# VHH binders against Interferon-induced very large GTPase 1 (GVINP1): the designs that were tried, part 12

Target 1, 242 residues: Interferon-induced very large GTPase 1 (GVINP1), of Homo sapiens (Human) (q7z2y8r1479to1720)
Amino acid sequence: DKRLFVLSILGLQSSGKSTVLNALFGLQFTVSAGKCTQGAYMQLLKVEETFTEELGFDFVLAVDTEGLRAPEHSNKSKDRDNELVTFVIGLANLTLINIFGENPSEMQDILQIVVQAFLRMKQVKIFPSCLFVHQNVGEATATDQTMDGRRRLEQKLDEMAAIAAEQEQCLDVTCFSDVIRFDVNTHVYYFAHLWDGNPPMAPPNPRYSHNVQQLKSRILMTATQESRGNIMKISDVKSRVQ

## First folded at step 4 (VHH)

Design s10n (from s10 with S31D S57K I103F; framework vhh_sonelokimab_d1)
Fold by ESMFold2-Fast, scan of step 4:
Structure s10n (fold): chain B 242 residues (1-242), chain A 125 residues (1-125)
Amino acid sequence: as target 1 above (242 residues)
Amino acid sequence: DVQLVESGGGLVQPGGSLRLSCAASGRTFSDYTVGWFRQAPGKEREFIGAISWSGDKTYYAVSEKGRFTISRDNSKNTLYLQMNSLRPEDTAVYYCAAGRYTFTYSTSKNEYDYWGQGTLVTVSS
């Protein structure tokens, strides 16, 4: 039976989450064909044999929620999105939450659903890891601005966690760090454009490449830690790539 | 793990169109990001565009966007380049290439492991 690490990415279609996902993997040269299940697109990535013992898993299952829309239009749409997000978070060892700078109202909606789902996982003693990725940020390299952004994100997450906890009758939760292990200084990544400057054939943005490597390192560290007792076996996965 | 063979090149008049094909052999073509490059005489090989393993995402050099379209058919192991509104400056040998990563693409020729032999496109009156 092969060992599987499940990596999910959440966000709206316009959030650029597929660009981030595409930039993360440099260890896998082979993948099985993708499959769509309950609105989530799943791809199985094979870890090179030389790394499987070190990492503690043989495959990465990448789960992309392409097709997820902002749930503001109807209660039916919100229920569907809640089901999808809960499914994706519940399946994952690590969830990347892609937030979108150009649509703050849509970002707030998805954060609310995400916090609610993590709180539900806490209730059943499942503690998935998460990382926040903010793409399409014009000033991603300005330290003072990203520091202020981190503080505002933490404040908003804490607010949403308190509200969700009251609604779910979980009054031992007062802030987001009570829901999952979260540090805004180390679990939030800011990404600018891949290309730096005006010319279309300009070299890749060096700061973007650096941030991708840091995110990838964090993913691998989390995956290695999860391999000690929490890693899934392929036989445990209901959906299979064909 | 893949072998690539380009076809469809030839002489075309300015303003004309051509469709290039790249036939792949090998079981793993559908696992690769694939793309097109070209090289004019005396110039370096330059990136035109790439398409993800699933065909859902395309990446173009901005100078070619709107005139060139990339597509793939994994059931036939074939990559296509549709070229419209051709100019004399488009005269080059066109190469297809398979990248080493499923979830990423590169404009750098050094990140492509498998290359075809090229097909010549001449745009001239």
Scores: ipSAE 0.000, ipTM 0.108, lowest interface PAE 17.9, mean pLDDT 68

Design s10o (framework vhh_7d4b_2)
Fold by ESMFold2-Fast, scan of step 4:
Structure s10o (fold): chain B 242 residues (1-242), chain A 125 residues (1-125)
Amino acid sequence: as target 1 above (242 residues)
Amino acid sequence: QVQLVESGGGVVQPGRSLRLSCAASGRTFSSYTMGWYRQAPGKQRELVASISWSGDSTNYADSVKGRFTISRDNSKNTMYLQMNSLKPEDTAVYYCAAGRYTITYSTSKNEYDYWGQGTQVTVSS
């Protein structure tokens, strides 16, 4: 039985999740054929043998959703999205929450879905790790000096957590960090435009590549820490999926 | 909602060490960025060190880098400042601060929501 690290990616439809996944894994790992289960696309990536002992796992299972729908849709689609998000988070060692652009309504939509899901997981004593990836933001927002962006995200998460806790009768929750381990200073990665100018003549943005490397390093560091105390085996995932 | 109480201040000789503690009440301690500020007579409060709620990020004033270490124990609702190689210019009242939306790298005292009463540190022979 081989050791497995499960990485999930959540985001709204058309949020560029596939671009992030490909940037992280497309050229670094041997990719197996994918399979779709309950609206999640799963792909097995083999860790190079030279790194398996150091990382503590043999494979990464990348779980990508087919895209979450905005809350304005019918009750049936809301129930489906809630079930999908709960399944994906419950399966994962680490969940990436992908936010596209700086549109406040889209940010609020994904945060609402994510906070509700994590609050439900807290009630059953599941505390998954999460990282936020904010794509297609302005250059200023993509640097470590963008205090306003990080503060506003934490404020929004806290607002959503307080509202969700009130609705779900979770009186021990007053802010987002009561729901899940989250530090806005270290758990949010801002990605500016991929290109420095107009494609196709512009070179790739060097900050984008650097941020991808930092995110990848954080993912692998989290995976290594998880593998020492709580690594899954392939047989465990098969039992949970079926 | 958070009450902060500092301890560990006192009078010490130059080159000696001192450890300050900040004890917090309330269930929200683990959700706050914590910081140490100091105020010398006739000067405004300045940031000494800060630490994110998880402990994953720290920030230090240039004047104390390499000498001071900030840490926290969320299970005990306590934050610490280990002060080594103390200098006369470190003489000040030291304040513990907590900020819900505070970025660890922020030096603005206005970003912190809760403050302790302060503890006096005097470095002199």
Scores: ipSAE 0.000, ipTM 0.206, lowest interface PAE 15.9, mean pLDDT 70

Design s10p (framework vhh_7z1x_3)
Fold by ESMFold2-Fast, scan of step 4:
Structure s10p (fold): chain B 242 residues (1-242), chain A 125 residues (1-125)
Amino acid sequence: as target 1 above (242 residues)
Amino acid sequence: QVQLVETGGGLVQPGGSLRLSCTASGFTFSSYTMNWVRQAPGKGLEWLSGISWSGDSTSYADSVKGRFTISRDNAKNTLYLQMNSLQPDDTAVYFCAKGRYTITYSTSKNEYDYWGQGTQVTVSS
């Protein structure tokens, strides 16, 4: 059976997630695409046979959580989002966590769901890899602004981890790095506004292109490392997604 | 701007060897697959060889397998083609071509976004 690398993307903004996937891979070589019953959109990309031995896999399955949104005042919605996120993280070799905009409540909601899912994975001895992608931030050419953003994200992740650990009675967890291996300096990528505000259409930001290339390189390195450890077969995925 | 510049072509006797080079600029060379293609006058384009972004994986057309070797030096942004046991029917213009996407590779000319100007290789006595 063919070997499969599963790349998942989580986020509240479906359009933002699609933009990231298009920027990384394009969609030119999609073999198959569709939605599973959990609401995730899946695209199967075929790796040219020349590269299958170097990468250690034959296909990439890109999983997008379209329709995931901040909870309305409903416990049923929260439970469904938790199930979807747990499914997606559990399926993936690498998970991209897409954060869109600078609304503190939206950021808190996605971080809370993600941290809780990783904590549940830790409890069953599954340690997935993750990367954070922060879109629609201010002037990302300013190093100080990017550093402040990283510091705030790490602080929020630590706060969410402490709260989740207390709720789940995990006394050995006090910060996010206790949940998974995480380095805010190497596992977070920031994308600046492409729109200058005047006029709406603007040429691509050169910093954005550079960040995309760095993210591509990191994803490929992680994919190669993960495929040498524990690779899935396509038949395994068919059994799970149903 | 993206530029690909081929050098190393010339006149060589049957059974001889040549080494082609392609110097790249204007993009992150180490992030893309690279290819060699050729065209004899009045014939279509023929894909010869491809190499992954890291240089660890290579592929060859049956017509050149065992005679040609593709390689790259990412520190120098340079692609190479070592051609051995050259035959008269290897006479063509040789082009280097950049793949459009990082993770996917293609032998189709429609999936390359930039090409060099080409370098002439002539094999005759």
Scores: ipSAE 0.005, ipTM 0.188, lowest interface PAE 12.3, mean pLDDT 70

Design z8h (from z8 with I103F F104L V106K; framework vhh_7z1x_3)
Fold by ESMFold2-Fast, scan of step 4:
Structure z8h (fold): chain B 242 residues (1-242), chain A 123 residues (1-123)
Amino acid sequence: as target 1 above (242 residues)
Amino acid sequence: QVQLVETGGGLVQPGGSLRLSCTASGFTFSSYEMNWVRQAPGKGLEWLSGISSSGSTISYADSVKGRFTISRDNAKNTLYLQMNSLQPDDTAVYFCARGHITFLGKSEYFDYWGQGTQVTVSS
């Protein structure tokens, strides 16, 4: 049986998560991905044979979601998002949480959904791996990787974790790091704009390439650690998706 | 100002060897994936090999696997391509390109290119 690494990405609608997937897996991903039952787009990607022993897996199952909706939408929309996020986090070896731009309201929306999902997973003793990817930030923010930006994110995550814990009567949770293992300095990646202008004539932003390399290194490190018996086999995927 | 300069091209007989070098300047070389791409007379561009920023991840096109070896020296800002068992079909202009190797080991795009160096394989 072949070894499978499952990488998922979550984000609000129009958050540019497909841009990250294309940067990681190439442009063919967008064209080839097919929709599955849970509202996700899935693509099975073959790893080059020269890399399979180094990485510890033969295939990547890349899972792109339809995009999460703002919390104030209908109960039907909230139920869908809750189900989708729980499914995606439970399926994945690693989940990327994609935040687009610097709008505080949109950032709060995605973080609220994600924190609630992680708290639910903690209650059933599932401890997912995740990374935060913040795209389309100004050059200064991406270059400096400032503690101010990271502190704001951590503060919001802690606030939402405390509120969710109170609602779920979880006395042992006071901050986000009580929900999952989280280090704001190593689990958050900031990406500048992809292009210096508009494609197809614009060259890629050099800073974006550097940011992709950093994220890819972290993903590969996680995948290599997971290959020590935590990697799913292809035969297991259908049981979890259905 | 980003610059990539290839050297080491020339005329070689079938079965011979050549080593190409690409010297980079104007950016942090150790932070970027680097690639070799060639263009044969009257043909399109063909990607040959890529190497990650650290050198830990390397990939090759099927046409050159086992014959060509990519390597880098981050202290010297230099990329290398060792070419062995050269064949007439390897005749091309060889370009050094800064770009991106996908998670799966395939290069998808390049943002800066060198001027190229001519390699001619003939008796």
Scores: ipSAE 0.014, ipTM 0.312, lowest interface PAE 7.9, mean pLDDT 71

Design z8i (from z8 with T102S I103W F104L V106T E108D; framework vhh_7z1x_3)
Fold by ESMFold2-Fast, scan of step 4:
Structure z8i (fold): chain B 242 residues (1-242), chain A 123 residues (1-123)
Amino acid sequence: as target 1 above (242 residues)
Amino acid sequence: QVQLVETGGGLVQPGGSLRLSCTASGFTFSSYEMNWVRQAPGKGLEWLSGISSSGSTISYADSVKGRFTISRDNAKNTLYLQMNSLQPDDTAVYFCARGHISWLGTSDYFDYWGQGTQVTVSS
């Protein structure tokens, strides 16, 4: 039976998550792709034979959500998003949370839904693994933006955690680090433009490439650690998804 | 040491065809994913197509799907792009680019590029 690592990605519509997914996985090694009953899109990727023993898994199941809606649109839409997020995080060995810094309102909305889901899972003793991916398209000074972005993200996560804790009546939660193991300096990856458009015939952006490599390394470390503790098989996923 | 050299560009009428070649040297060509990327005047880079090291897996951008065909000859260290039904908006400098090998067997980024070959589609 083949071993499976499940990687989920959450993001708002138009958040650039497809660009990140294409950079990480492409479409060339997808074994199968399709939608499941919860509105998630799944791609099954085969790990190269030379790496399967080292990694401890044979396949990666990449789970992408259709795109989260802003909560202010309707209560039914918000309930749908909460259900989808809970499903996706519950299915995954690792969840990537894709955020887009050019719209603060949209960032707050996704963080609220995600933090509430993590807090609810914490209450039932489920401790998901998560990484944040921030697409900073259009930023001229990537270094300064990264520093400000990390500070702002941490502040917003702490704010959302406090609000969620009050709503869920959790006495032991005051900041995001109380909800999940999180270090803003190591669990957040910032992506600049894929291509440097100035000058007009510019090469690929080295910072974007470096960030992809760092994210892949972190995914690999998490996957290797997860495979030694617990791993699911392809047959297990069919039961859970149906 | 690593070199990629594109040839085959030129002037062609709308609806015409061209075949681009990229000759690789200084590395084991058969071990790397290869890609075609173009840049139109005053525009950014646009990825067009990629082909796996063995040639068995191929992908295309929507803008060229059905019109362009990527292929490779590992014995000759050569990458090809057959371009059919060319349109004026296909006018660009065409580059071949080597994909960086990842543990999933997909390109992480392009680490080496050719100098490019000019394709002009004009009446």
Scores: ipSAE 0.000, ipTM 0.187, lowest interface PAE 11.9, mean pLDDT 69

Design z8j (from z8 with G99D V106S S107G; framework vhh_7z1x_3)
Fold by ESMFold2-Fast, scan of step 4:
Structure z8j (fold): chain B 242 residues (1-242), chain A 123 residues (1-123)
Amino acid sequence: as target 1 above (242 residues)
Amino acid sequence: QVQLVETGGGLVQPGGSLRLSCTASGFTFSSYEMNWVRQAPGKGLEWLSGISSSGSTISYADSVKGRFTISRDNAKNTLYLQMNSLQPDDTAVYFCARDHITIFGSGEYFDYWGQGTQVTVSS
């Protein structure tokens, strides 16, 4: 039985999750890929042999979803998204929440679904780790307005947490940090466009590459920490599948 | 059933233009990065261009930069390749390909391909 670190990625349909995954890992170490019965896609990534002993795991399992739908639609759509989110977050050692573009309503949609899921996990004493990735924003937003962006995200997360707490009658929850351990200054990554300027003449954006490396380092540190205190085997993943 | 169907290929003279289309069905087109790949006679596969799910992030191979433009219409589930300043070396079968949901870079792992459309550049 081999040791496994599970990384899940959530986002709305058309969120560019593939671009983020490709940028994070980039190298051909995938052993297999497939679709599970819950509508998630899984790719197995073999850790280089020289690092397996130090890291404490042999594989990374990347779990992606088809994409979440806007929650204002029918009850059937809501039930599907709730089941997928519960499955994906419950399976993962770390969940990446991918926000694409600058549309505030799209951001609110995904934050609402995710915050509610985390609050429900808290009720059963499961405390998943999460990171936010905001991609395909303007260069000025990513570099010049990063602090304003982080503050607004924190305010929105706190708002969603208060709404979810009222719906679930959790009187001890007033902000997002009461739901999950979260620091807006260290757990949110803003990515500008990959290219600095207009394609096809634009060079790669150096700040995009730097932010990818920072996120990758954070993921690996989380994976290493999890392997020491909460390592999983492939057989353990099977027991989590509904 | 996932299907990708290319159209728009044909015979064109050097310096001419051609627009390829790829119609997708059987999956949520707006959730996937899409790519164009070609195979010239007697050559291997060459990746040409990729476009993100929203259309905001685009990349090109050096061989086609400045001449080809990739675009998509998510409402129509259609991918496009506008080819300008065509040269005899552009003669190839052109494929649209769906990027596999993976940790690999674009152009390396495509899980579904169209049947291809022939482009011939000749006088």
Scores: ipSAE 0.000, ipTM 0.110, lowest interface PAE 15.9, mean pLDDT 68

Design z8k (from z8 with I101V I103M V106R S107T; framework vhh_7z1x_3)
Fold by ESMFold2-Fast, scan of step 4:
Structure z8k (fold): chain B 242 residues (1-242), chain A 123 residues (1-123)
Amino acid sequence: as target 1 above (242 residues)
Amino acid sequence: QVQLVETGGGLVQPGGSLRLSCTASGFTFSSYEMNWVRQAPGKGLEWLSGISSSGSTISYADSVKGRFTISRDNAKNTLYLQMNSLQPDDTAVYFCARGHVTMFGRTEYFDYWGQGTQVTVSS
């Protein structure tokens, strides 16, 4: 009767993934990490029994990568990152794709790697669930531009999917929604003001603790919704993986 | 340093039995809850069983209850999983993991894992 929810987090090297995980699971003062092959780190967490019925699971396994490197001219670096991403996504019930800051090139890099992995999985009938979180965008008008930000992300995902499909001769794929079940209005969470300063080196701003709790709550709410709303579809997908 | 090493995996026919062992070093084994977790090909991780530090409290997942038995020998720093009536669906990598309580006691996590041992059930 024990239910396990596997949450994986992906992001570029130095994107603050470890800081997010430490904040979500209370590990700011813990240097110990679970050993794992291929550069992934795992932690198994028990959900307090009073919350298991509301959440729909008893345990959370958090899986973090050391950090994906931006694509370079090296084919070996790309192959290693693709293998790690495929492993991490394949392991997870939900994959959190962490996009950090406003650099379009870095965003394109992570999306390229992730979309390629999803396309490969689609070819073997594996349809993972994913959630995009855009952190550390702090302009005053960012809230008004949330819809525009979602449209830009969808456009980039569609572009990456089309390119990947051409490279892999997948004629049935024209946009990202052909690769995975995706709705930019429900699968993208935009957090504009998690930090005040330079992300990797800066201390968190005075409101960081509150913003972290909001992020944690949103991830858990999304996980609960995916578990409840798609329980039979998830079972169907798992049976197809066999 | 903390180390957990699983042994005892292998190939077995349906209806057969295997006994897995996990040897612990680098910490006071008798002070920690220990657990078994598995991952079947193409599936997520599944918690199977947990045993308290003294061995007095034991829990099992429904999928293995009545077929698997967890036990520990604190004098030998060793955790065991006796697996009976094995079926093809039991094919997986089996991990042992050390239980840890967070400082606020509201959540509990596993801070150290073994590398896993492969169990294959086929005719």
Scores: ipSAE 0.000, ipTM 0.114, lowest interface PAE 17.0, mean pLDDT 67

Design z8l (framework vhh_7d4b_2)
Fold by ESMFold2-Fast, scan of step 4:
Structure z8l (fold): chain B 242 residues (1-242), chain A 123 residues (1-123)
Amino acid sequence: as target 1 above (242 residues)
Amino acid sequence: QVQLVESGGGVVQPGRSLRLSCAASGFTFSSYAMGWYRQAPGKQRELVASISSSGSTINYADSVKGRFTISRDNSKNTMYLQMNSLKPEDTAVYYCAAGHITIFGVSEYFDYWGQGTQVTVSS
């Protein structure tokens, strides 16, 4: 039985999830033509033996989901998305929530689904770790937008948590930090444009490369810390899925 | 039980083409990254091409870029190497390998190896 770290990524359709995964691990997850019934794709990454003792795990299982849809007013579509999201979050040691651009409505849709899933996980005493990756943030005003964006994200998460808690009759939850430990200053990563202009003529943006390196470092830090406190075996993954 | 079997090697003249195949059995092929290595007489073994488990990420050695194309068919448990514009310098034993991408460094860990197939390019 080998030790396993499970990393999942969630995001709306066409949110750039594949670009981030390829940059982090050299992998690009394919969108199935409807061939995978649950919309989840798994890849196993082997940790070099010289690092397994330091990290506390032998393998990384990367789980990518077919992009979530943001239907206008379809309760049935949201129920299907909730099932997939709950499954993926429940399976993972760390979940990346990928957001593309700065559209408040699309952001609200993904956050609502994610918050509801985390609240349900809390009810069964599963406490997964989560990082937010916000791609395609404007570069010219990035610092100011990032600071304001962090405040707005926190406010939106608190709002969604309060609404979800009321629906689930959870009197002990009034904000997102009551659901899981969350620090908007350290658990949110903002990415500028991938290119200095329009490909194929534009070179990669150096700031994007730096942002990927920071995210990769954070993922490894989280994995190492979690392994020290809660080392998982392959057999343990089956238990968490159920 | 695990096997990787190469085929398609042979003797050709410079400028010609060969297609190598690697048939896999005894493991879940679609979960493994695959690669082609070669070893020429008196040289170290080198990676010439690699392909991710889904087929979406492909890498080539500088010496073969634009001439070789790696591909895979997960439904057939087979990996291919299309070698065009062959040069005498391409003469080597070609090995297929299966493994997982490591998260540290730019290396791939290969768990399984084929026995190799000889490619000779001579005029």
Scores: ipSAE 0.000, ipTM 0.133, lowest interface PAE 11.0, mean pLDDT 68

Design z8m (framework vhh_brivekimig_d4)
Fold by ESMFold2-Fast, scan of step 4:
Structure z8m (fold): chain B 242 residues (1-242), chain A 123 residues (1-123)
Amino acid sequence: as target 1 above (242 residues)
Amino acid sequence: EVQLVESGGGVVQPGGSLRLSCAASGFTFSSYEMSWVRQAPGKGPEWVSSISSSGSTILYADSVKGRFTISRDNSKNTLYLQMNSLRPEDTALYYCARGHITIFGVSEYFDYSSQGTLVTVSS
């Protein structure tokens, strides 16, 4: 049985998730692709044999989700999003949470769903790994904007964690770091206009490729660390998806 | 503007050696991972080797392990590929690329890929 690293990506509709996956992994080596459940698409990527021993896994399963939050606001749509997010996070060794732009209302929606899913995972003693990718930040010297953005994200995550904990009567949770291990300085990546032209068809913007390489390195380091601890077999994932 | 200029290719007999160079300009070379990629006639691109910004981490394709050595000189903004024990199968255009190539191989979108340098190992 081959060793598998599962990487999931979550985001709102039109958030550029597919462009991020293509930039990170160059999906030309897809062995298999298909829909595993309503709202999720899986691509099995074969790791070149040269890297399998060093990384500790043979394949990457990339799980892309349909954009969260349907235009029709209803209880059924909200339940579908929550079910999809819980499934995707539970399946993954690492989940990328893709945020596009700086609209507070749209950011609130994805963070609320994600925080609730992580809180549910904590209740059953599952501690997933996650990274936040914030796209379409300004081209200015990004340090000032990035620092303000990190503080704002942390405040929103903490607020949503407290609200979710109150709703589910989890008195031991007061901030997001009580839900999962999280550090806004090391688990959040900010991308100014990454790509030339319109995503998802545009190639990576050469001016910002350094940020992509940093994220790629972090993902590979996380994958290598996870493979030493709890690597999944293809048969395990097939059983869980079916 | 970012520029990468390869040199050092040529014609060599099987078992021979060549050293490729890539001169980088327009960016802070010492801050980026660098890679060598090759494309043989009639084949798709193949990743050959990558080196970290400091030079401390190096990766090779199985087909070249033990024969090729990647290195860099950050003071000269230059990337090198020392090729020993060359085989007819090593015949290809060799490209210098900025950044780490994906573990799944070479994307058709290369970050600052250049014109390449031709290496021909005679039959």
Scores: ipSAE 0.005, ipTM 0.199, lowest interface PAE 10.4, mean pLDDT 68

Design z8n (framework vhh_8emy_2)
Fold by ESMFold2-Fast, scan of step 4:
Structure z8n (fold): chain B 242 residues (1-242), chain A 123 residues (1-123)
Amino acid sequence: as target 1 above (242 residues)
Amino acid sequence: QVQLQESGGGLVQPGSSLRLSCAASGFTFSSYEMHWVRQAPGKGPEWVSSISSSGSTINYATSVKGRFSISRDNPSKTLYLQMNSLRPEDSAVYYCARGHITIFGVSEYFDYRGQGTQVTVSS
């Protein structure tokens, strides 16, 4: 049985998640293994034989959602999205949380959904790994601006964690680091407008390709670390998604 | 299992030099940012220096800038700290620490540190 690394990508509707998948691994949704009953789409990627021993897995299962609705939608839609998010994060060895642009409302919405899902998983002793990918960011890529952005993100995550903990009656949680292992200086990646482009156009310049290769390398290195304790077999995924 | 082992500390006179080493094992050293952190008796830990996985991005605390230099040798899985013009206030236990993977260079955050090596600067 072959070893599998599950990579999930989470974001709001119209967040450019498919662009992230295609940029990182050349994935296409038409090649997906099929639609899961939870509204998640899966695609299996074969790792080149020369890298399987180095990485510790034979395949990457990329999991993408149909797009989430903002928390202000109907209660039924909110419950469905919460269940989908919990399922997708719970299935993954690593979850990429995709934030498109610098809209504060989008940041608030996705952080609320994610923090609530992680808190629910903590209650059942599941501790997933995550990375934030903030793409289509304007001029806020300078070191000083990025540091200020990271500080604000940490404060917002701590605020959301406290609120979620109060709602779930979890008194031992006061900040986001109580919910999941997270370091805002190393688990958040910022990319300028060159990340998305306007399909079907070629990348705007060579530096964009370099940034994508660096992110891909970091994701694969994180996957290698996580594979030591949490790698699964393909047969295990079939059992879970049935 | 991640292990970091520091060496090279000792007792020296003010104005002297020391070179600290940290031997890493149990992980892919070339994939991680590395840090030096120190802690003097009765004080909290103070971040000293950091170096990116490739060695291209290096940062120093203001208190040691111009006197200390950090370097790494990825093939031998070893981190170094060259300390020049040592002062009594540099006296501390020095720890090497493993940082997280990032594409933006070095951060002040880390997840593992070693046992430490004692540096004492006294006349």
Scores: ipSAE 0.000, ipTM 0.108, lowest interface PAE 15.9, mean pLDDT 66

